# VHH binders against o75319, part 103

Target 1, 181 residues: o75319
Amino acid sequence: GNHIPERWKDYLPVGQRMPGTRFIAFKVPLQKSFEKKLAPEECFSPLDLFNKIREQNEELGLIIDLTYTQRYYKPEDLPETVPYLKIFTVGHQVPDDETIFKFKHAVNGFLKENKDNDKLIGVHCTHGLNRTGYLICRYLIDVEGVRPDDAIELFNRCRGHCLERQNYIEDLQNGPIRKNW

## First folded at step 7 (VHH)

Design k36 (framework vhh_4orz_3)
Fold by ESMFold2-Fast, scan of step 7:
Structure k36 (fold): chain B 181 residues (1-181), chain A 120 residues (1-120)
Amino acid sequence: as target 1 above (181 residues)
Amino acid sequence: EVQLVESGGGLVQAGGSLRLFCAASGFTFSSYAMAWLRQAPGKRREWVALITSGGRTDYADSVKDRFTISRDNAKNTVSLQMNSLKPEDTAIYFCAARYYPYLGDKYDYWGQGTQVTVSS
């Protein structure tokens, strides 16, 4: 379909950089074909994403797309200089260990290769909230040793919306640390 | 001061060839995608060809296999080789630059255009 994702308009397009990290979260950008169904102030294309990041005096070095679809925009809609990684992630259930490990490995690889710059890792799902917030917080807890409540509070503040899914919150607070082999 | 200056336009007979050039100055040419667009009398402006900063090319269906876009970053030039020209190719041809090759429909910089006329 060419229709707007449910509740997509309810969320801020782009959050703020999470201080002390390289993460920035946003909702899914919508390619030009969706713009006829949107008011000018509602548009959030890939171009709008990069303009909003630049307005914060930040620069994207990687985009991680967690949606289970490719119909909202195509990788070719992005600047050629910004790597794009697709991790197909089903909503509602806590992401499985394979998905968590893929996310961690991508983040670790980016950070190793970008030690000499301050470029950001942009992460999004449909709304840039539940799957996005879960995987960012999971990384901070498991890899960086951040306390769960601190990671969640930091994400909520910087995204401008609170994680909604109680099962995700519960897993972050009380679930096991996921270890890579 | 940003400038895009087109050259190479003119009158040619159907089946002939022309090569257009665009000389760029005042910006970091190698970082921009470069495009050619055209506007025929009484028609809307249409996109013809694009070359990205990385050298990937794309063409409108109407010119595919007849036109070739290329760039020379050492000389800050983009070129359009036009073969097997048809009367329908008659238009003013514009050189344009954009930083993001596929984001939105806006170009950052434009030339003034060069006339191409293809006679029957």
Scores: ipSAE 0.000, ipTM 0.114, lowest interface PAE 17.8, mean pLDDT 87

Design k37 (framework vhh_4orz_3)
Fold by ESMFold2-Fast, scan of step 7:
Structure k37 (fold): chain B 181 residues (1-181), chain A 120 residues (1-120)
Amino acid sequence: as target 1 above (181 residues)
Amino acid sequence: EVQLVESGGGLVQAGGSLRLFCAASGFTFSSYAMAWLRQAPGKRREWVALITSGGRTDYADSVKDRFTISRDNAKNTVSLQMNSLKPEDTAIYFCAARYYPYLGEKYDYWGQGTQVTVSS
């Protein structure tokens, strides 16, 4: 149905840019059909996303959608000038190596093509927290060589919410580095 | 106050070796990637070597197999061991720090540089 995702209202719509990176995390935008179940201050449509990014004096150059559904909004709801990439990820499970490598390839490709600008990579799952935080932190640890606890702290601070899934945190802190292709 | 202070520069003959040091203070050194960049007379500054907070290393093709970057988090130092030096390695060598070693193009902190001169 037209049901708001569980606990979606509990999270800030969009975090802040993670300093020193091109990443910004947010919860899933909800298309206009969901607005009947939301107070005006709770609305977070694709348009609202772009307005909030602009209010931070930032610009999106890529959206990576990690949800396992397209129920919440359609790529057509986004400006045609912003590329959209879907990487289907299942919640609760640590993303597999194939998913991690797809994410890394997308980020690396964007950075290579956007050397002459400062546009951001927007990453979201349903809440913009566990899958989103895991993949961003995994990239920072494996590709950028950031210490796990520092990556997690930076993500938590900029997102405004702490990673909740203990298995994700344990994999980031103690799991193997996933080597790049 | 953040400081990066380079040392170990000097004059050396072609084929010789030199070790550069960079002492860091005023930030959480262990959380930052450390890099060496150089600027030769009349040329633009170029990246030479990088070591991530996790200890991964990367090198410019021109210095690969000749230079080795290392770090000591207990002493807040990064070092560059330069072997088989060539006259074209003559440059001012800068220590630089960044939180994310490959994201974006800017370094967060810079040293003032140390001169390396390689005679033929």
Scores: ipSAE 0.005, ipTM 0.208, lowest interface PAE 12.2, mean pLDDT 88

Design k38 (framework vhh_4orz_3)
Fold by ESMFold2-Fast, scan of step 7:
Structure k38 (fold): chain B 181 residues (1-181), chain A 120 residues (1-120)
Amino acid sequence: as target 1 above (181 residues)
Amino acid sequence: EVQLVESGGGLVQAGGSLRLFCAASGFTFSSYAMAWLRQAPGKRREWVALITSGGRTDYADSVKDRFTISRDNAKNTVSLQMNSLKPEDTAIYFCAARYYPYLGYKYDYWGQGTQVTVSS
């Protein structure tokens, strides 16, 4: 229940918007039951997430949750005005093609329906780094035609932390483009 | 207001060298890929060289091994060192900025261009 994810405190709560895109990455928000295990400056609830996004003069239009658990917060903890999408993604291994295609379809659908606004797609896993960074970069490479090293550099800079998993980095740089939709 | 201002163009003899500069203002320069494109009279604008935000460089085959693109993020400048110039390099040279070097077909920002003339 109240167990803080390993290394969760090592990461900045929210990155910056990735310029030229609709993406912003963050670590998993923790519901109020976790606050007894956190100092005030370490708290990052769903409410804190929206406050930090607003402080950057941005607005969320979609949250994509890549964690393999519902333990950290519930969709009911989010404002009703912000759609929530769960894509259960196992850590450590490169996300499978089904996961990649689900992510691409969700992003493409959001962009098609939000042409008249500047709302962001918020993406998180547990740390907002490896699974999150992989899927955002994979989207930019496969759909938008961004060079792999440019996508990775952009994500790392805006997240404030570098992608850590070498298998993820290697797949982004040298792996096949996933074209089947 | 976004501005890209080119300088360093001029007249040189074949085999000579020129260095072009582009001064950028009004945007987060370090986050953008910077490119040089050129246009000869009566021809379409063609891409010459590119440097990404991460420092990767690419060149058109016609200028490879003769031209070198570089950037100085502290000064918000991109430069193009042109060596072993040929009459066929005669063109107006444009500085351009693009957030994603290969996303779509359009540059976000353009300079007004600087004339380079190579005589035989």
Scores: ipSAE 0.000, ipTM 0.127, lowest interface PAE 15.9, mean pLDDT 87

Design k39 (framework vhh_4orz_3)
Fold by ESMFold2-Fast, scan of step 7:
Structure k39 (fold): chain B 181 residues (1-181), chain A 120 residues (1-120)
Amino acid sequence: as target 1 above (181 residues)
Amino acid sequence: EVQLVESGGGLVQAGGSLRLFCAASGFTFSSYAMAWLRQAPGKRREWVALITSGGRTDYADSVKDRFTISRDNAKNTVSLQMNSLKPEDTAIYFCAARYYPYLGTEYDYWGQGTQVTVSS
């Protein structure tokens, strides 16, 4: 359907690259059929995403889509040169260990294949905040050894919005390190 | 054998400048991200500056606009130009290498450090 996601207009389209990492977070792009319900300044299509990334002097090398739907845009709406990975996640619940594992493996694989460039891993859910922020922070904590509060502060600052779900924050701060495998 | 050897440290008055050098050997330097980290007396190590294999740079907020990191792949060196030095910059400065860029304190290869002392 053509319904704008709840609260989608409340969030900045794209954050800034997280310094010292390859991550950039954004809200879900909306394909052309949604433009009828948006003012020009509210539009954020797949094309708009790539234009905004370019305006920051950055380049996407991978998009990881964490939404539970294909209705907002299709992989075919993206440039063929940018790999697209779908990891189905539901909102409100902390992502399960299998989801965390899939995310970590995708990131590690991208970094190995892109060692000779500075291309970014773009991560989004519907708002580019809770599921997106959780998985990025979980990667930084579990794989990179970043302190939980530092990972959360870095994500919040670069995204321009603070993680909202207390259960996600609690898991990042006090939950076990997921040593998948 | 992997080696990172720092040089250029010393004593300087507040407001002065120093340039640190790090000579790397034993790995494919051009493929690694290079970083400078520092450790003040009685404190934990903190990340200061990063330069990726592609030449992208990042800086900690405390040193932005004062420090500049650069690399020379032909000479396998990374440098840190430090301007407008403050007493709070007093620390042992470490050169570090990691295959992927990282703003934290966990790196693959480390130098032994060079002392920088900034007097008031």
Scores: ipSAE 0.000, ipTM 0.201, lowest interface PAE 13.3, mean pLDDT 88

Design k4 (framework vhh_4orz_3)
Fold by ESMFold2-Fast, scan of step 7:
Structure k4 (fold): chain B 181 residues (1-181), chain A 120 residues (1-120)
Amino acid sequence: as target 1 above (181 residues)
Amino acid sequence: EVQLVESGGGLVQAGGSLRLFCAASGFTFSNYAMAWLRQAPGKRREWVALITSGGRTDYADSVKDRFTISRDNAKNTVSLQMNSLKPEDTAIYFCAARYYPYLGTKYDYWGQGTQVTVSS
């Protein structure tokens, strides 16, 4: 199936770096086999992702893929120099503690290994919005001590779209800090 | 409780084939890279094959083009198809899981191993 994900065209391909962090969020890239269903200006392949990041004078050092599918692109479609991490995350539900743990440890490990550079952690789900925004904000709140409303505002502004899922927003604002081991 | 349980080992004549299976439970299997390692009598444990969470595969030169690793996320299983077996493939074969396929040096979880014996 080369069908385009529902509402995928409604979202900007890639946001801007979140100032004060190493995060950048984007929607899922689609491998070239999807391009026959897209106008040239709608295309967003893995190559297009890296071109758009470069246009912002940024460089990716890690991609975290939160989709619950492997049909949109393959890890081998990415440059060999950029690590790829898959965290299968179910949509609609607030991510469980195990998923939050995996995300936090991946981010912390990247930051430890990349102290001497300014490379970014690219995070995406299907739309680069709900699962993506939740996990980035959860990290900022739990690890960096950012106030929930500030984290959400920063993500929304930089992504160019607001978090849509009320259960995710409610958990970020009122939920407990997750302790991970 | 995390468990990795290997099966499919046995005795086979040189040139034959075996298929090993590893059933995983107690962790989110689809998020982990899965590997097969082997240990022959009196030798160090040797990496054989790896399959990432995204499906990318890598093989040791000694088994390249003879062995094929695959996974079934619906069944939480990883398998190793071993063709054109040689006496030097005789070893205990271990299933192992690691979250970062190429980052870090240690596996997070290990099975108990299954014996493969290849007669000349």
Scores: ipSAE 0.000, ipTM 0.097, lowest interface PAE 18.3, mean pLDDT 87

Design k40 (framework vhh_4orz_3)
Fold by ESMFold2-Fast, scan of step 7:
Structure k40 (fold): chain B 181 residues (1-181), chain A 120 residues (1-120)
Amino acid sequence: as target 1 above (181 residues)
Amino acid sequence: EVQLVESGGGLVQAGGSLRLFCAASGFTFSSYAMAWLRQAPGKRREWVALITSGGRTDYADSVKDRFTISRDNAKNTVSLQMNSLKPEDTAIYFCAARYYPYLGTSYDYWGQGTQVTVSS
């Protein structure tokens, strides 16, 4: 369907690269069929995503899509040269260990294969905030040993919006480290 | 090919200051995170400070508020300003480069080290 996600217009389309990492977060791009319900200045298609990242003098090397739907855009709407990974992640609940490990595995694989470039890992859910911020921060805490409050602060500053879900924040600050398999 | 060359080490009295420099060549310096690690006599190497390609800095608790890491991409140098030095800061200080600033514990390139001795 062509229903615009709730509150989607409330969020900045693309954040800034998180300094010291390869991560950049954004809200879900919407394919052409959604544009009939949007003003020109509200449009954020897959093409718009790549244009905005190019405007920041950055380049995407991987997109990780955390939405629990395939209706917003198709992998075919992306440049063939940019890998696309779908990790179906339910909103509201803290992502389970399997989802966390899939995310970590994808990030680690990208970094090993991209030693000779500075391409970014683009991560999005519907709003590019709660699921996106959780998994990026979880990676920084568990894999890189970043302090939870520092990871959250870095994400919030670069995304331009603060993580909203208290259960996600609580798990990041006080929850157990998920050991990599 | 790839080289990291440290300088600025020496003997200093407790409470004094030193500035270490690391000159890099043979790789795209601006794309790498740069770090300082140290090894005291009879101890393992420990991480001291890191500066990312984007300019974010992180410090070990033992040196926080006393040491400042900075970089100059035009000159391919990273430096460590060390203030309020203590005898326990005595160590060989190593410059290291890593592409992934927050991935794992390994470094891609290492310098030979420069000796810092803090007398009581």
Scores: ipSAE 0.000, ipTM 0.139, lowest interface PAE 14.3, mean pLDDT 87

Design k41 (framework vhh_4orz_3)
Fold by ESMFold2-Fast, scan of step 7:
Structure k41 (fold): chain B 181 residues (1-181), chain A 120 residues (1-120)
Amino acid sequence: as target 1 above (181 residues)
Amino acid sequence: EVQLVESGGGLVQAGGSLRLFCAASGFTFSSYAMAWLRQAPGKRREWVALITSGGRTDYADSVKDRFTISRDNAKNTVSLQMNSLKPEDTAIYFCAARYYPYLGTDYDYWGQGTQVTVSS
């Protein structure tokens, strides 16, 4: 419904760009209808997202939305110039191979098309932490050859919050490399 | 050990140019925003320029269009090109590193500074 997601206020709205990558992670933006339940300094609308990215002197070129719902904001709330991709993921479960493949394919396609600019891939789930961190780290490990602990440390540091789900961490550290891209 | 070492300071006549360099070591340079701050005798330390990990730049109004900040992640260096120098630019110039360019109030790492003197 129209309820603020559980613990949403506990997380920083936007992390920092992950150095050596095109990734930036953030929590789900909330459309204007949620603002009556928030103090002014707690508001994080789609407009607020783009303002915060600009304050870091960065520019978004793609948003990947990992939430299982459309109730928080609509793609129409985003600037028309920024592509939006929805990948429905269920919380608490390690994303399946099809989801991992879709994510990798989207990232690789963006990088190929944007090799001559420095635009970022913005990734979010509800808190911009567990599903978001898992898929970004999975990409770095499987595609870029980053060691699992290094990928996790980089994400945690740049997001400003540590991955919380032990099953996600375990899969990243000890799970198989996904060969579906 | 984290180190930021400034160089390129000196004496220059008004209207002249100088290029400052900062060599960084002991941390993941590419992950940090880099900044230049300055302090003149009897004045507060003031921010001059910032470059984010992504290469975007910000400048204080007093130096806009005269100064240019740049970085070279392969060499772990940040530079400040100073053109059209004025006597009021006379100060010790400090290199500083900040992980979150706009979060918090302080820089994580500081250099010891390099003197710039602009004579009238």
Scores: ipSAE 0.000, ipTM 0.108, lowest interface PAE 18.4, mean pLDDT 87

Design k42 (framework vhh_4orz_3)
Fold by ESMFold2-Fast, scan of step 7:
Structure k42 (fold): chain B 181 residues (1-181), chain A 120 residues (1-120)
Amino acid sequence: as target 1 above (181 residues)
Amino acid sequence: EVQLVESGGGLVQAGGSLRLFCAASGFTFSSYAMAWLRQAPGKRREWVALITSGGRTDYADSVKDRFTISRDNAKNTVSLQMNSLKPEDTAIYFCAARYYPYLGTKFDYWGQGTQVTVSS
């Protein structure tokens, strides 16, 4: 169906680039079929995503889609020049080690191939908050060695919303470092 | 005002030891990765050691097992213990700070450098 995801309207469409990184987080874009349930100011299509990122004077080089569904938009709605990676993640659960590894591998590969540009890695789940924030923070902690509280604060500030799921926050703060990058 | 001030450089004989210090001010030191880089005459600047905000350390192959990097967040200092020094270690040593040590971004802050000369 054309049901708007629960609470989707409660979140800002796109955050700001996380300073010193290549990450930018956003909520899931919704294709045209969802727009009949949205006011004009609530619309956030794939086109709207790219317009908002250009308004920040930034450019996407990769989109990582963490949703467990393909109903919200299709990869063909994205420009051909922007690679799209799907990593299926279930909401509410801390991502498993295999999922964390896939995310780290994708990020590291992008950075290696994009040393001569400043293009961003766009990451989203449904709200661009819990799964998205977890995996970005996990990367910063495990690969970059950032302190957990600093990673969380940076993500919260740049996304414009705080991580909500206590199990995700607890894993980031107290969980083991996964040396799988 | 951000400052990184190096000290401890000098002249030492091959096989000797030297300890470099870097005092940081004007930023949240504990949140930054700290690195030591060096530049020998006629060479480009090269990375030698890094310590992340979380305490992970990493070393260039040329200095591994001879150099040790450490930090003291209470004093806003990073240090480099250099053992078994070789003439090839002669260089200006720079302290540098970077929030994300391995992402494709440049260092955020740099010191002015301290000279290390190792005589044969």
Scores: ipSAE 0.013, ipTM 0.438, lowest interface PAE 8.4, mean pLDDT 89

Design k43 (framework vhh_4orz_3)
Fold by ESMFold2-Fast, scan of step 7:
Structure k43 (fold): chain B 181 residues (1-181), chain A 120 residues (1-120)
Amino acid sequence: as target 1 above (181 residues)
Amino acid sequence: EVQLVESGGGLVQAGGSLRLFCAASGFTFSSYAMAWLRQAPGKRREWVALITSGGRTDYADSVKDRFTISRDNAKNTVSLQMNSLKPEDTAIYFCAAKYYPYLGTKYDYWGQGTQVTVSS
């Protein structure tokens, strides 16, 4: 169906670039078919995403979609020049090592190919918070050597919402470093 | 060298069935998602079906419940079973491979295509 995801309206559509990184987080865009159930101020289509990014004087170079569904929007709704990567992740559970590796590989590949520009890696799950925040923070901790509490604080500040899932926070703060770069 | 070779195309009457095959060589087949796309005369190429390295399948709405994609990693083949064929299924069918199942619409490797013609 065209049902709006639970609590989707409770979250800011798009955060700010995380300073010192190429990451920007947002909630899932909803294709035009969902607009019948939304007020104008609630709409957040793929087009709206790109307009909001441009309003921040930023440009997307990659979208990583962490949702476990294809129903919210199609890759074809995105500009042909912006790569789209789907990594199916289940909510509630800490992402497994294979998922973490795929995310790190995609980020590292993008950064290597985009050394001559300042384009952003856009990351989203349904709300752009728990799975999104976990994987971005895991990257910063494992690859860039950021302290866990600093990574979490940076993500929370830039997203405009705090990570909610205690098991994700616990894994980030006290879990092992995954040396799967 | 990398090769994808399609077979099984042909002429069939509406309501009939065909099975397409794609034989792959020159890359680690089991690590790649495999897809079928088609292009009808005067139309844009459209995606039809995809099977991931793990065996998960996905289909375009126009072929859902009529077509079935499958793979055999021991033989490095992917196949497309096409049932209840309609004249609008007439197209050249292409086999394609990509490492990331949903990294845009760009495929790493392409076959030459095989013609499917469905008569009314």
Scores: ipSAE 0.006, ipTM 0.115, lowest interface PAE 14.6, mean pLDDT 88

Design k44 (framework vhh_4orz_3)
Fold by ESMFold2-Fast, scan of step 7:
Formats: C-alpha cells, sequence, structure tokens
Structure k44 (fold): chain B 181 residues (1-181), chain A 120 residues (1-120)
C-alpha cells in the first residue's frame, strides 16, 4: 500500500555529516504518490533530500538503502549521477554478518573510487536510525577501531535522535568485532 | 592549541635502529588513531604505520616486521621503533592524528616532521 511508515513523521528528515567521516544519515524519502497523505511541510521526497543536502553545502556520491521494500521510492527518482545500492535488511534484528560485510564492502569501494573528492555516503532505513545507526557504528568500530560508545554518541549527535533498540546497542558495545569481509 | 612534536630522528648506519617519539597536546589523545608517514626527497608522502585508539596496529608492506608502532595514553605519546634500517628509509617522518584513519579523509593534525638519514 500507499501507507506512510509508522512513526516516520517523528524523525528529522536528514541529519548532519558525521565529522571526520563521509557518512550522512536520513529517513526514507517518499515519492510523489505519498504527498496526498502529507502536509506540505511534512513532505520529504527524493528531490527534498538532495535540496537539504545541498543546503548543508554537501554533495551525495552514493545512497545505501537498507529498507526491506521498494514501495517508498524508486531508484529512477534519484539523479542518474548518484549511485544507488540496495541492501535488504529486516528490522528489529541485529543485521547478520553477510549484511554487515556487504555494507563494509560498499563503503570501502566508494572510498577507494572517491579519493579525489569529498562526496558523502548517504545511508537510510525507514527512520534512518536503528539499522542505519547500527551499520554505520559497526563500520566505525570494526574498520576504524573507534570505541563503541564514541561511535554511538557521534551518530546520535549528528542524526539528532538516539539509537533506540537495546539489542543493537548491546551488540555494538559488547558483541564480537567482525574482521572478515 | 593542538600540537604534535616529533623527536628521535638523526643519522644512522644501514642495519641500525632508531626510535621516534611524538608528544601530543591540545586534544583527547586516547580517542585518536596515531600514524607515522614519511616523505623522501622528490617523492610523495607515504603512510608507514598506524595505531588505532583501541590499540590495533597496521603497517605498510615496505616496513612490516622491521618497524613497531606503540602508544602511551598516560603520557600522550606515540612512538615508532625502527629496526634493520635501509638507505631507502631515508625521509622526513611525520606524526599525524586521525579520528577515522581508514575513511580516506585527511588527517586532522600533523607534526612538523623529523629527519631520518640512513647511510649505506
Amino acid sequence: as target 1 above (181 residues)
Amino acid sequence: EVQLVESGGGLVQAGGSLRLFCAASGFTFSSYAMAWLRQAPGKRREWVALITSGGRTDYADSVKDRFTISRDNAKNTVSLQMNSLKPEDTAIYFCAASYYPYLGTKYDYWGQGTQVTVSS
């Protein structure tokens, strides 16, 4: 259906760039067919996403879509110049090792190809919070060697909302480092 | 004010050893990865060794098994033990700090460098 995701209106559309990184997190954009169910000030389309990123004097170089659906917007709603990667993730559960490795591979590949620019990796799930925050923090911990609490605090501050899922937080703080990818 | 000050450079004969030190001030040292990079005459700057905030170490292939990076968070110091030195190791050695060293971002802070010269 054309139903707005539960609690979607409760979250800021887009966070700030995470300082020292190429990451920026946001909630899922909604294509034009959802506008009939939204007030003008509630709209957050793919076009609105790019406008808000530009307002921060930033530029997207990659979008990683972590939702388990394609009903919210289509890749063709995005500029042709911005690569789009879909990694299907189930909500509520900590992402499995295969998903974590796919995310790490995508990030590393982007960074290798974009050494000569400062373009951002945009990451979103439905709310741009739990799955998004988990995978970004997991990357910072496992690849960058960041302390778990520091990674979580940086994400929370820049997203403007705190990670909510206790199982995600517990895995980040006390779970094993996933070294192989 | 952020400051990184290198010491321990000098002239040494091939096969010899040197230990470089970098004293850091003005930032939360324990939260940053620390790196050593070097620049030989007429060459681009190259990364040599890295130690993360969590203590994990990584090395360039050219120095692996000869160099050891370590840190002392109580003293805000990172050091580089250089063994089995070769003439090809002759360079200015720079200490650098990065919050995310593997993300391809520029280092946040740099030292002024210390000269290492290895004679044949």
Scores: ipSAE 0.000, ipTM 0.196, lowest interface PAE 12.4, mean pLDDT 88

Design k45 (framework vhh_4orz_3)
Fold by ESMFold2-Fast, scan of step 7:
Structure k45 (fold): chain B 181 residues (1-181), chain A 120 residues (1-120)
Amino acid sequence: as target 1 above (181 residues)
Amino acid sequence: EVQLVESGGGLVQAGGSLRLFCAASGFTFSRYAMAWLRQAPGKRREWVALITSGGRTDYADSVKDRFTISRDNAKNTVSLQMNSLKPEDTAIYFCAARYYPYLGDEYDYWGQGTQVTVSS
């Protein structure tokens, strides 16, 4: 359907780049068909996403889409120059190890291919908060060796919203490190 | 041109301390994990310590609680504080850099090494 995601309007469209990393988080862009239900200032299309990234003097090199649906926008709505990766994740539960490893593999591959530039990895779920924040923080903890509380604080500050799901926060703080990729 | 230049090696008596330094240039130091490896005469090179870009540290069992690895991103340096040195710590110590701290066994860049000799 053409329904605006629940609470989607409550979140900032796009956060700030997370300093010391290549990550930037945002809520799901909505294709033109959704604009009939939105005021002009509420619109956040794929084009709006790229305009907001440019306004921050940043450039996207990869988009990782964590939503379980393709109804919000299509990869064809993105510039041809920006790779798009879909990792299907369900909300509410902590992402499984297979999902975590897929995310890590994609990030590591991007960073290897982009050692000589400063392009960003854009990550989003529906709200760009819980699944997005979990996987970014999990990467920083497991791969970069950031302390859990520091990773969470950095994400919250840069996203402009705090991680909401206690099970995600608990796993990040006290859960096992997934070192096997 | 990528360079890793080690310093601080030398001769020390058992129970003594040394601090090794590695100066890095030619790459984005802050994005790389930095490691120390050592090679004793007639033996294979072995991993000693690693520090990630985020500051997390790991150590080989043989040096745990005696050695401390640290980094200074403003100066592009990594250091290894070696305490309670033993004759078996005698080796050439190499500084190495890798982009992925825990993925695979290969290092992207290597220094030429600095000799550490611990007398009995």
Scores: ipSAE 0.000, ipTM 0.155, lowest interface PAE 16.0, mean pLDDT 88

Design k46 (framework vhh_4orz_3)
Fold by ESMFold2-Fast, scan of step 7:
Structure k46 (fold): chain B 181 residues (1-181), chain A 120 residues (1-120)
Amino acid sequence: as target 1 above (181 residues)
Amino acid sequence: EVQLVESGGGLVQAGGSLRLFCAASGFTFSRYAMAWLRQAPGKRREWVALITSGGRTDYADSVKDRFTISRDNAKNTVSLQMNSLKPEDTAIYFCAARYYPYIGESYDYWGQGTQVTVSS
């Protein structure tokens, strides 16, 4: 259906690029069918996403969609020039090792193919916060060697909202490093 | 032999400027992202600035609008122009290099560091 996700209006549509990384986080775009339930200033379609990225003088090279649904928008709503990857990730639970591995593999593959440009990896879940922030921070901690508190602070500042789920924060701060094999 | 050699560090008064240089050898410099990191006494190392192989720059919030990173691929050098220096900028500054698709440690190569001391 055309129901707006719970609390979706409470979140900034797009964060800032995370300095020193290729990541930018945002909340889920909503296709045209949702616009009748939104004021003009509340609309955030796939087109609006790309316009806001351009306004920051940035360019998307990959979108990673972490939602456990396809009801909000379709890949066909995105420019055909931008690759789209779906990683079905259940909310509330810390993502499992398979999900973490898929995310890391996608990021590493993108960086390998885009070493001669500065295009960004756009990551979103429903609110662009908990699942999104967890996987970005997990990548920075495990692959880039960033200290957990520094990764979380960087994400929170750039997203414009703080990670909310204590189990995610606790896993990032005190959980094991997940090595890819 | 891969080498990153920093120079340009020293003692400067608050509000002053310094320019750090890093000379690279032993690898295909133009293909690497180059970074500056710093470590103050008793603190952990922190990232300061990055310049990609394509020339895009990023900065930590603490140095944004004060520091400028640049590179010269013909000379295999990366530099850091530091303006409006503050006592809290006092640290050893390290040059580091990272090649995509490297997925281990964040940086493949590190310099030995150069001391920057800012007096009040």
Scores: ipSAE 0.012, ipTM 0.447, lowest interface PAE 8.0, mean pLDDT 89

